VH-VL binders against Inositol oxygenase (Miox). Designs and how they scored, part 32

Target 1, 258 residues: Inositol oxygenase (Miox), of Mus musculus (Mouse) (q9qxn5)
Amino acid sequence: FRNYTSGPLLDRVFTTYKLMHTHQTVDFVSRKRIQYGSFSYKKMTIMEAVGMLDDLVDESDPDVDFPNSFHAFQTAEGIRKAHPDKDWFHLVGLLHDLGKIMALWGEPQWAVVGDTFPVGCRPQASVVFCDSTFQDNPDLQDPRYSTELGMYQPHCGLENVLMSWGHDEYLYQMMKFNKFSLPSEAFYMIRFHSFYPWHTGGDYRQLCSQQDLDMLPWVQEFNKFDLYTKCPDLPDVESLRPYYQGLIDKYCPGTLSW
Key: E = the ipSAE of ESMFold2; O = the ipSAE of OpenDDE; V2 = 0.75 times the mean of E and O plus 0.25 times the DockQ between their complexes.

## First folded at step 14 (VH-VL; framework fv_rocatinlimab)

Design q6 (from p3 with light chain S32K; at its last look DockQ between E and O 0.91; V2 from the best seeds 0.86)
Fold by ESMFold2, look of step 14:
Formats: sequence, C-alpha cells, structure tokens
Structure q6 (fold): chain C 258 residues (1-258), chain A 123 residues (1-123), chain B 107 residues (1-107)
Amino acid sequence: as target 1 above (258 residues)
Amino acid sequence: QITLKESGPTLVKPKQTLTLTCTFSGFSLSTYGVGVSWIRQPPGKALEWLAVIFWDDDKLYSPSLKSRLTITKDTSKNQVVLTMTNMDPVDTATYYCARRDSGDYEGWYFDLWGQGTLVTVSS
Amino acid sequence: EIVLTQSPGTLSLSPGERATLSCRASESVDYKYLAWYQQKPGQAPRLLIYGASSRATGIPDRFSGSGSGTDFTLTISRLEPEDFAVYYCQQYGNSLTFGGGTKVEIK
C-alpha cells in the first residue's frame, strides 16, 4: 500500500491527503465537472502550459520538492528511451501532469494533485492514509455511498465511475474537448494514471469492466516512467523543445481551450 | 409548500444594470447540496443557464456571460440576488430562479422553478 | 459546448396517440446526464425526467425516457389533453445546455 511513514515532506503530504479525503465528495466532484467542463479559463498552447508548471511544486509528493515542469520532460524522455517507436507515448509523458495548472488558478492542491479514488462508494484499503483521513467525509454517513459498491453497479466500468477531482480527469476532458488526435490508450492512461489504489494496489476490481482489465497493462507501463526516475540532474529543456514541439504540432497543435 | 419568486424591475434601459431577487420558502440554502440558479428564456427561444450559488457560498457562472454577472445570497432571508451589467436589447427575456435538486448530488437539473419575471430592455 | 438538437420541431397529434420526441447531442453526454422538461404557455418549465430515464416526483407513468451517448428519446405512451406543450431536453454531462424544444400540438 502507499501509506507514507517517512520522508522529509511527510507533514505536507499527510495534510494534503487529509484535506482531500475530507472534502472530495460526490457533490464536490459533480460541481467541478461543471465548473471546468466548458474549458473557458484560458487560451494557450501546450508549451505555454508546460511553462506555467515552472511555478508549481506538487505538495502531495513525499520525495521531491521542485517544479513539475521538469518532471514532464523527465517522464517523456524515459518513455522515449524505452519506446522509441511510439511517438504518441512520448507525448503522453509530457502532457500527463498539465492538469495541475488548476492549482495556479486558485484550486487548492488537494483538488488537483495526489492519488485519486472513486467517490460515491467506500474507500478501499490501499487508498493512502485510508485508516486515518476519511472520518470527516460526509459521504461516509450517507447509506447510498457507504457500501463497497455504493452508488455503482458491479463491473460498471471505470468510465462510469466518478473519480475524485484532480488533474487526471481535468486533462482527459480537456484533451477530448480540444480533439487531440492521440490513440485511445493515451486518453485512458492520462485519465487513470493517479488511480494508484487500482493500478498498483489491486483494489476496486468490482467496478472494472473487461475494457479496464485490457487497459491496465498500459497504465502500469506508464506508471514505470511516472514513478521511476534515475536522473539526478534536471533535463536540458531547451535542447528537447524542438522534438516535443514537433509532437505537439502533430497531435495537439495550436492554441487550445483550457 | 415550496415556492420560489422572482422580483425586480421589468423594464431597463440599455447599458443599465439589472438586479433580480429570488425569494424562496419551504427549503433552506443552508442544506447540504442545495443550489439556486438563474435561468433565462428570450421570447420564443430556448432556455439559457446563467449562474448558480450553493449552500457553501460557492458560485458558478455561464462562461459567455460571467464578466457581466454577480450572484449572492442571504441565507437568513432565503434570498438569492443576480446582478447583470451593461444590459442590451438581446437580454430581453423571462428570468427564472430554480432549485438544483438537493437529494441528487450527481444531478444538475432543476426540480422547482419560480414563475419567472419578464425583463424588457428598450430605449 | 454540447449542442442539443430536438426533432421534430412540431409534432401534431391527437389525444390518445403516442408521441416520440428526439434529442440528439453534438457530443456524447457522460453518465446519461440528461433531463426533460415540459413547458406550457405562460408557465415555468416542469421537470419530467432526469438521468435520461428516471421520472421526477409526481410524473405519470405515460412519460418515459431512454437513450445514452448522443441519442435520447422522450415517449408519451398515450397523449392526454394536458400533455400538449413544448418539451425541452437539457444535458448536464460537462456543462449545462438546453435543446431548442419540440412543440406537441393537437391535430
């Protein structure tokens, strides 16, 4: 399980998850879907959005304390080395955290970053700090949401599950709105890459369809590069920019709606 | 009996500011999940959502109109107020307040409506 | 934003007949988040259906809704005199938009 017990940033991480597990409810998620569903906050290119991540440090991460813009290039380059024939997959690495820009628009980090979980059903054991952070969540007192399946039918498929609101779902919806020409695997990986209780913890299988089981290996492959970094130094972003601009021009060109 | 009622001027001039009040009874905007919206309907045309305010004072606005709209509430008076600046003849419509169903936290449909008030914008 | 196109624009029927009203979305509507309203002249809309197929409180069994994705239907199994009105669909999948309406009239 991902229950952090040590690390130099543990107090910040626990506070972020305590707030997340207290305030992420069915009502909260439904409001965020409407709030961000028209993509009317800003017009900008992908590289402009990557540049905005220079101003962001992910407060849910126990191991790092540096801007997320470098993580985007580290992840992309790791994928590029392992999968040189899948240029769309390189781009997934660059894109996957761009939904974190919501934190720069005034969203609290507990609504943007960190591991996701389904709202509307009982949290399962592999959810980070599950045993100590949900006691103040009002949904757990609601009989519609306090059972193993909660408001969901067995094997309804993760596309029909309301995940806690954050950068995964925001970016997935943004990519659909702007009609990115990436494969369906790319959209799926973006949407669920923070769902660690499922893809790493093995929980929530009762909500999964066969499509989700078929997609799990893609999410797990992506996770290798999101979680593992061997580079002690920051990437040379300026030398990498022309390559990734070429991928942007191919799959998601121009000024986009955010 | 649950009711909502719109009040305010029925005639405004172009460039003026419209202020509408929704007064309701039979439910509270302090109740978890409850929201009150403003929705308008130009004569002979479709409905258009404008804004919503929730029990926790969170607010959402129609993206195309948000620079002109302000929504506020007074929970003790059971009132929600909409202000719309820079009125134009195209804003002539019947303005409704409506309740977002407090029992369905997934839902963004309106189970109770006021009778509406026609606002005409003319010189 | 998702554009909802209702058809037909006008449906001329007699009492006792079955009415079938269509609502087509320009993009898929997530979670079947679609509602139907009835509006009579000079009155506010009245909620009929939510979640594509669930009847609101007090709505008679002759009203039923169905559909998913981009195609949704409201059916009135046997028209009563009070059912002649304009009907609107509304989606809430990722924003709030209303259709242009279908007028159900006598003839």
Scores: ipSAE 0.791, ipTM 0.904, lowest interface PAE 1.1, mean pLDDT 90
Fold by OpenDDE, look of step 14:
Structure q6 (fold): chain C 258 residues (1-258), chain A 123 residues (1-123), chain B 107 residues (1-107)
Amino acid sequence: as target 1 above (258 residues)
Amino acid sequence: QITLKESGPTLVKPKQTLTLTCTFSGFSLSTYGVGVSWIRQPPGKALEWLAVIFWDDDKLYSPSLKSRLTITKDTSKNQVVLTMTNMDPVDTATYYCARRDSGDYEGWYFDLWGQGTLVTVSS
Amino acid sequence: EIVLTQSPGTLSLSPGERATLSCRASESVDYKYLAWYQQKPGQAPRLLIYGASSRATGIPDRFSGSGSGTDFTLTISRLEPEDFAVYYCQQYGNSLTFGGGTKVEIK
């Protein structure tokens, strides 16, 4: 999984990341934050949002080329099997990619999918395609944003770091806005599950607080399921709906603001 | 010296469309990070952000008024135009155009303002 | 959207006195995305503070901003005659909204 060196989808993936790493800037993220921050685009339930993912293929994924809705249930079921005692964690599996609905609203995929990274500072080496995709990023020409720390203070905490805009940050903010009753671990998983440079690459530790480090194992645990559940063996989604609807009703019920 | 100036009708009838123009100087809307916003203030009341247009022609609107607002720019003329449809007496306000501080791409504060133009909606 | 509540509505003080203005957000404002404006009668607002605590260009050092989360404060250390005006806070953490304003008037 996450093969960025070969495969039939490599060109598509690279193109997506090239656009991402060119256009994800402090200015861009700042605008998206305001654009989506009021969550006034849609009123719908979680299950309705899950259904919308049937129409979405993630162009940044080098491994699979199928609708993300299946991946959502696959991830959730993987977590359910491994952690039967944590039903909120099952729900995190289902939810984690729901932010990708922005693509269905016309947002380009480079602003929705793919690995995330901090803007406002120099991209670190573990960022995918780092050596070949950031040349045209205007922030790297700004002395404020082109150093290792950039606009940030040492160990300021990821909560104070401006992440590239995408489904992770969007959904995280959405969950906060709608006051999901999930634990803090769930919010970290959602917000940073695509932050591979951090949880897998070991980079950006200079920005992390102790809280971030404490939460890191949870994000890593989630990542196991996010990666390894991407297989053609698809669950019977219809049979699973009642269970996950129950979880939705428990932690994020009703019609929500998107 | 940077200046902004609002122009347009000062009296609009209910259900009519308001068109305001912001003419600015001393900066360009082709400059990276630059945005020009419209903000209104009813007499004796607080300020309300309406819309913004950016250097790359990206546009954002107040969620509550989005359906009624259109913002455009003419970079060559240093002008930004706001249209607001279906005007109502409640829309009576001083309308300002203002610049987003281009020196802070993270910021959404307005460092330079026009003097504003009072628009009265009345039969 | 985030609602900003400013208090007091009116602050009556004399020149030379310290003014403390409050801006409370209905929810936390991330990254200290808060600005303060001064507005005199018949004039446009003037930016005073951005990023909760940074003074805009040309703003005297008697103006200072502080706060985080839901509570923000504008302080005028020693009021000058020209400081009597209405002051607005503005957040840009979640959409863009302004407070109702605090009028600083001469006692």
Scores: ipSAE 0.909, ipTM 0.954, lowest interface PAE 0.5, mean pLDDT 95
ESMFold2 (binder alone), look of step 14: mean pLDDT 91; pTM 0.931

## First folded at step 15 (VH-VL; framework fv_rocatinlimab)

Design m1 (from q2 with light chain N94Y; at its last look DockQ between E and O 0.85; V2 from the best seeds 0.86)
Fold by ESMFold2, look of step 15:
Structure m1 (fold): chain C 258 residues (1-258), chain A 123 residues (1-123), chain B 107 residues (1-107)
Amino acid sequence: as target 1 above (258 residues)
Amino acid sequence: QITLKESGPTLVKPKQTLTLTCTFSGFSLSTYGVGVSWIRQPPGKALEWLAVIFWDDDKLYSPSLKSRLTITKDTSKNQVVLTMTNMDPVDTATYYCARRSPGDYEGWYFDLWGQGTLVTVSS
Amino acid sequence: EIVLTQSPGTLSLSPGERATLSCRASESVDYSYLAWYQQKPGQAPRLLIYGASSRATGIPDRFSGSGSGTDFTLTISRLEPEDFAVYYCQQYGYSLTFGGGTKVEIK
């Protein structure tokens, strides 16, 4: 399980997950979809968005206290080394956390960062701090949402599951809105990369379709490189910029709607 | 008996500010998940959602009209108020208040509507 | 923004006939979050269907909804005199938009 027991920033991490598990409800998620679903907050390029992440430190991470923009390049370069033939996959590494920009627009970090989980059903055991953080979530008092399947049918497919609101779903929908020319695997990886209870913990299989099972190896492969960024060495961003600008020009060019 | 009723001016001059009040009974904006929306319909045209206010005072606005709209509530009076600035003849429409899908928290459909009030914008 | 196109614009039928109304979205409507409303002259809309296929409280079972993705249908299995009205679809996936309407009128 991902229940952190040590680390220099543990109190910050626990507080973030306590707020997340208290306030992420079916009602909350449904409102956030409408709030952000028209992508009318800002027009900017991918590199401008990456630059804005210099102002963000992810409060759900117990081990790292540096800007998330370096994480984007670390992840991208890890993928590039392992998969030199898949340039779109290098770009997924750069893009995957750009939805965290919502935290710079005034969203509390518990609605932006951290591990995701399904709303509308009982949280499963591998959800971070599951035993100690859900007591005040009003959905657990609702019989529609408090069973193993909750509001869902068995094997309905993760595309039909309402995930807690955060950077995964925001960025997935932004990429669809702006018509990124990436493969479907890229969209899927970004949408579910923070769903650790599923892709790492083995939980929530009762909600998965065959498509989700077929895509799981891609999410797990991406996760290897996402975890790589625990390394304290920071990338030389300026030397990497021309390569990644070339990928941006290929797959998601120009000024985009956020 | 659950009712909603719109009130306010029926004629507004260009560039003026429109203020509409929705007065309702039979439910409360203190109830978890409850929201009241404003929706308009130009004569002979489709409906257009404008804004919503929720029990917890959260507010959402149509992105294309956000700079012109303000929604507020007075829970003790069972009232929701919409203000729309810089009115133009294209804003001529019937304005409705409506309750958002109560008890269905994933839904954004409107189960109860007021009778509507026609607002004409002309000099 | 998702545009909902309803067809036909007008459907002329007699009481007792089956009505089939189409709503097509310019992009897929996530989760099949689609509603149908009936509006009679001089009246506010009345909710019929939500979630593409779920009937609202008090709506007769002759009204049914179906569809997913970009293509949705409202069916009235046997028209009653009170069913002659304008019908609107509305999507609520990641935004809120309404279709232009289909008028069901007496032939």
Scores: ipSAE 0.815, ipTM 0.912, lowest interface PAE 0.9, mean pLDDT 91
Fold by OpenDDE, look of step 15:
Structure m1 (fold): chain C 258 residues (1-258), chain A 123 residues (1-123), chain B 107 residues (1-107)
Amino acid sequence: as target 1 above (258 residues)
Amino acid sequence: QITLKESGPTLVKPKQTLTLTCTFSGFSLSTYGVGVSWIRQPPGKALEWLAVIFWDDDKLYSPSLKSRLTITKDTSKNQVVLTMTNMDPVDTATYYCARRSPGDYEGWYFDLWGQGTLVTVSS
Amino acid sequence: EIVLTQSPGTLSLSPGERATLSCRASESVDYSYLAWYQQKPGQAPRLLIYGASSRATGIPDRFSGSGSGTDFTLTISRLEPEDFAVYYCQQYGYSLTFGGGTKVEIK
């Protein structure tokens, strides 16, 4: 999975990342935070949101062509098998991609899906297509944002870093707004699970605090399931719904603000 | 020297549409990062952000008032226009146009303001 | 939405005294995205502080901002006669909201 060198969808994937790396700027991210920060687009339950994922095609995914809701359940079940003692972690598996619903509201794919990266500083080498996709980004023409640290201080912590806008940051903020009763690890996983340059590439450590380093193993653990649970053998979603509804009721019940 | 000035009717009847124009000088809405906002303040009350329009014609509205608001720009005239439908006495306020801080692209604070225009909604 | 509560509602002081104004947010304000404004009667607001602690251009050094998370403070080290006005805080972490204001009046 995550084959960016070959495949029938490679051109689409590259185009999406080219747009992303061109238009994801400090200004853009700041606008999106204000636009979505009131969570006034829709009132719905988690399970309703899960259902909506089936209407979405992730243009950044070179491998998957089945409904996204299945991936959510696959991820959750993988976690459940490996970590039966952490039911909150099972729920993280189900939730992690729900922020992609922004695409259904008209947000372009390059602002919703794909790997995330810090804006306001120079992109590091492990960012996918780094050498061929950032030449038109206006921030890189700004001396404030074009150095390794950019506008950030050394080891300022990822909580103080502006990430490219996407489903990760949106859902993280949504979870905070709706006061999910999940542990801090869950919030961290949601916010940074697409930050591959960091948790897989080993980059951006100059921005990390000790807290970030302490949380890194959790993000890496989650990533194992996010990547390797994608299987053509689709889960029996209907049989799984009662269990996960129970988790939803426990940690994020009722009609939520999106 | 940068200036902003609001113009439009000072008296509006209930259910009518308010149209306000912000005319500015010393900067351009063709410049990257530039945004002009409308903010209102009822007499003796706090400020309320209404809408913003950017150089790239992107627009954002207050969620509570979105259905009633339209913001447009004429870059060549250095004007921004706000329309607000279905006016009510509760909408009586001083209406300001203000510039978003230029060059600070993460900032949503307003460094320059018009003098404001008092709009009274009354039958 | 994030609600900003300013306190006190009114602060009565004399010229030369220190003024401390509070702005409390109902939720943590990310990245310290908080601004302060001064407004005199019949005038538009004037930007004083942005980013919680950065002074705007032309603002005297007697004005200072501090705080993070949910608690922010505007301090006027030594009040000048022209400083008697209403002060508003504004957050831009998640949305754009203003506080109710603190009136600094002459004692």
Scores: ipSAE 0.917, ipTM 0.961, lowest interface PAE 0.5, mean pLDDT 95
ESMFold2 (binder alone), look of step 15: mean pLDDT 90; pTM 0.915
ESMFold2, look of step 16: ipSAE 0.809; ipTM 0.911
ESMFold2 (binder alone), look of step 16: mean pLDDT 90; pTM 0.912
OpenDDE, look of step 16: ipSAE 0.916; ipTM 0.960

Design m2 (from q1 with light chain N94Y; at its last look DockQ between E and O 0.91; V2 from the best seeds 0.86)
Fold by ESMFold2, look of step 15:
Structure m2 (fold): chain C 258 residues (1-258), chain A 123 residues (1-123), chain B 107 residues (1-107)
Amino acid sequence: as target 1 above (258 residues)
Amino acid sequence: QITLKESGPTLVKPKQTLTLTCTFSGFSLSTYGVGVSWIRQPPGKALEWLAVIFWDDDKLYSPSLKSRLTITKDTSKNQVVLTMTNMDPVDTATYYCARRNPGDYEGWYFDLWGQGTLVTVSS
Amino acid sequence: EIVLTQSPGTLSLSPGERATLSCRASESVDYSYLAWYQQKPGQAPRLLIYGASSRATGIPDRFSGSGSGTDFTLTISRLEPEDFAVYYCQQYGYSLTFGGGTKVEIK
């Protein structure tokens, strides 16, 4: 499980998860899907979006307190070093957190950042602070949503699970809307990279299809590099721009709808 | 017993502001999960969703019309008000208020509708 | 944005016959978030089906919905005189869009 029992930022992290686990409900998520599903907030390129992350620090992260734009390049370069033959995978590293721009549009960070979990069923044990943060969530009082499977059928597939709203699902849907030419593994990794209770904690297997089991190793491989955000030794971003602009031109060129 | 009814002008000139009121009974907009929407239907055309307001005062608007729409509520009077600015002949339609499906919180379908009011925009 | 295409445009049938109405989405409708409405002239729409296959409160069992992904069907097993109307589908995945309608008329 993730360890959030100590650290200089613990109060901020706990508050973010308390708010998340209180307010992320089936009703809330269903409203956010409609609110953001038309991608009508801004027209901008990928590099412009990366630049916007210069101004954002992820309040759910207990270990570091620096702008999330560094995380994007750090993750991308970690993947590039380990997987030099998969240029699309390098780009996944750059892209994966761009949905956090919602926090710059007035969304509270508990609706943008942090670990995700399914709404509409009982939270599982590996959800961060599970024992102390769900007491005020109204869905737990609803018998439709408070059982192990809740509103879901066994093995329905994670594509049919209503995840807590945040940057994972926003970015996945943005990529579909803008028709990115990345492999299906890239879309899947971005969609579920914050679902730590599943890919790291081993929970929620009762909701998974065979496709999810086949994709799990990809999400776990990506997660190794996502954790590089805890290493603030970053290369010169200016020297990296031409390479990543080339990948953007290949897979997701031009001005995109956000 | 549960009813919704639209009221407001039936004829509006171009560039004017339309104000429509939805008055409902048999349910409360203070009840968890309840939302009231405005939906319009131009003559001979499909339905078009415009806006919604929820029990917690959250509001959503059709992206293409957002700059022209304002939705508000008065929970004590069981009323929801839609304001639409800069009316144009293409906005001629029957305007409905409708309740977003209570109790099914993943859903966005409308289980109760007012009778609608035809608003004609012409000089 | 998802476009819903309904077919046929007009369906001419007699009372007692079976009606089959199609709604095709331009891309997959997640979790089968699809509803069906009936609308008679001069009246508001009436909700029939939600979630692709669940009947709304008070809707007779002669109305049934089916389908998933991009292909959805409304079936009226035996048409009654009051069933001659226009039928609309509506998706609510990541946006709210309505189909253009299928008119069911008496032959």
Scores: ipSAE 0.786, ipTM 0.898, lowest interface PAE 1.1, mean pLDDT 90
Fold by OpenDDE, look of step 15:
Formats: sequence, structure tokens, C-alpha cells
Structure m2 (fold): chain C 258 residues (1-258), chain A 123 residues (1-123), chain B 107 residues (1-107)
Amino acid sequence: as target 1 above (258 residues)
Amino acid sequence: QITLKESGPTLVKPKQTLTLTCTFSGFSLSTYGVGVSWIRQPPGKALEWLAVIFWDDDKLYSPSLKSRLTITKDTSKNQVVLTMTNMDPVDTATYYCARRNPGDYEGWYFDLWGQGTLVTVSS
Amino acid sequence: EIVLTQSPGTLSLSPGERATLSCRASESVDYSYLAWYQQKPGQAPRLLIYGASSRATGIPDRFSGSGSGTDFTLTISRLEPEDFAVYYCQQYGYSLTFGGGTKVEIK
């Protein structure tokens, strides 16, 4: 589980993060927001998007080598078992990695997968490979972005922070654009589930509002399932489809704009 | 002093291709953060963003017009060229080139503009 | 896409009066990524405000921007004769879209 010190895929993982930490800048993130913000790349259903995940290899994941769609269902089923009373939370499990479809459209892996972090300020120590991957980031040569707070005000709230571009931010924006009828907790989980420096590392608290702190337990709860449901025992996806289609129909029905 | 100036035909026939050139001075398209955009405005109507090209040759287009637009640059000449295919009378507008401020990397606003050139599409 | 609706369409005022222009977005504009432009007849737009409330270089302090979310306002505290023009708002939170404009004309 998130072993960055050993394993056959270590070199690939490191390379991906090196690129990420080099090229994820304020300018880059700003461009991506405009590029993807119109959601004009494809029209498709959630289940179609889930199917597309099987064509993707996550180069930042050192542990998993099975189709991503299985991980989606594994996560969802884990949540379903633990929280049977919250069907929206089950759906969050299914949705959380759908933003990775950007990679299938030609976006490089370092702009799609992996841990996220705030741009526009100095990376904090809990960012993976922090000591060895940021030396070529042009923002760190800018006095506006090279301090602890950078361009941000103390406790400004994560909603006012520019996160590195990836599947989290893309899907969050996509959900807003398409008017998903999910609770705010769902949106928070989607947007920040890869922000490990925050919800696991305990960093970036100087940027957090009270709302962020109130939502933190939800993100942490989700993370338990995201990490620990990954196993070789793959779910019977076909048997599960009707249930999750029902949730899709309830919260995010029809053909959506991606 | 920074200037931008649009040049090209002022009259285009329907279905023809429009080619506009933006010539600028006082800044370089090799500078980090610099972007040059094309924006048009039909007579008496609102503004519409068309395309942008950056110092690193990255390009973005309006989603609705992407299939008709091509933007290129010649850094050595301080020129940006826009081509728009299959012109129609509805494309009659004043076309502007404008600079994205290179000092604000999160900004997508335009701090300097050319005077604009009116392009009329008519048979 | 985010649609910006400006109101009123036309604002008739006298020099010295206060002008208040509204720009309403169909959806919340992230990070207050909103700009205002002034355009006079036969001229290109001129940047006034960016980031909802930051004045561009050389812009008089009688111009101010405010707002967040879906509601933004441009205020001209005391109209000067040269301020009679069309004003456009522009958002860059999701994509790049402009409002329809408000014409400030002399009464």
C-alpha cells in the first residue's frame, strides 16, 4: 500500500512524480482549468466512463496491476459494507477515479494521476519525494510562490487554493458542471482524496478553514477504503452493475458532458 | 511601449479562409508566461474569445470553433497568425489580438489589445 | 458554459454621479476570476479590473470591483465625462466568456 521505497515499479513511479513536481505550476494548472472547463471532450454516461478506466495504467501506483474499474467497484463495495445507510457514499467509491480518463485523451500521466498538492506555495515535507523532485519547478524560483503560504492568506480555505491538476480536480469540476445531486461531502472527497499531505501527512493546515477541518474526517474515512480495498480478489462486476446503475440514475443520470 | 496590431484582409467571401496576423512589439513570445489571444466582436455585440498561443507553443481554442481555427507563432518576427476556415457572414466582426499578462500566471484576462481589424464576410 | 448577465443594459447618468454595474454568473465563478473592461466607440477594450477587485495598472481609483460567487459589481464612484462607455465583464473560472455589456450614457 503506497510503497514508494521498494518494488518493481519504483522507477516508473518516481519518474512520474518528478515530472509532476517539475511541471505542475500555477500557470499549468490555470491552463488546464480553461482547457477542460468547458467539458467538451466527450458525452457519455458514468458507466461508459467506468468501462474506459480499464484501458488506463496508473503509472503512479506501485501496487495495483489490475483494471482500474475493478478498483472502483472494490472501493464502492467496501464503503457499502461499512456504511449501508449512505448510498451516495457508495457512489463516491465508484466515481472517485473517473477523472483518469484524461490520460486516454492524451494528457500525460503526471497531469492526471498521483498525489495532489497546492501550487502557488512551497511544497511541504509530507509531499511524496519532496526532497528530490521539486528542484526544477519554476514556481519555486518565484518569490510569490516559494514561501510557506505563497500566494495564499492564512486559513483562506482549500476552496480558494489551486491544487495540482489531476483526476481529482477535473472530476470535481465535472460533477459541478453536470449538476450532480450529491451532498457536499461527496464533492469534498472527490476533490481532495489524493491530497495525502493534508489528510494523512497533517500538513497545509495553515491554509485550512474551519469547513476544511470539518470535512477532513470524511476524506479520511474515504481514504480507508481507497487504500485497503485493493486486493487480488476481484469483484463480480456484472452482478454489481444493476445496483450502481441505480445509484447513477439517482444522483448523476443520463449522458454527461466530459 | 507595448503595441499590438492586426493585419489581413478586411473583406472575405463566404467559405473562404481568413488569415490574420498580429504583429507586436515591446515584449517577446519567448518570455515565460506570455500568451497572445485572438478575440472577436461582431458589430454592436459582445466579445468572444477564439484562441491563444503561449511562449512554449501550447495552444487552446474555443471549443465551438476549434475545428475551424489554427493559431501559430513566429517568435523571431513577433507575430501570431490566426486562420479561420469556412467563413460565413455570421463571422463578420472586429478581430482583436490581445496579450495575456505574463506576470499573472493564474490570470486569463487581457491587459493589452490591438486596435482591431474589421473583417466583413460578404459575397 | 458560464453565462454572464450584465444589468442594466443601459445606465443613464450625469457626470459626478455614482454608477453601479452588475454582472451575474449562471454558476459560481471560482477564485473570483472575473475581469472588467471598458470600451469606447471605435476602440479596443481596456482592462479595468481583474480578480474581481484588483485594479489594473493606470486605472483611476474611482473604479472598483467587488463580489464573489455569482454576483459581481463594478462601481464608478464619481463619473467623469470620459467614463461614458460600454463595460464588459469576463470570467475565467471555468472557461472564457464575456457578458453582454452595460452602456453607461450621459443623461
Scores: ipSAE 0.915, ipTM 0.960, lowest interface PAE 0.5, mean pLDDT 95
ESMFold2 (binder alone), look of step 15: mean pLDDT 90; pTM 0.916

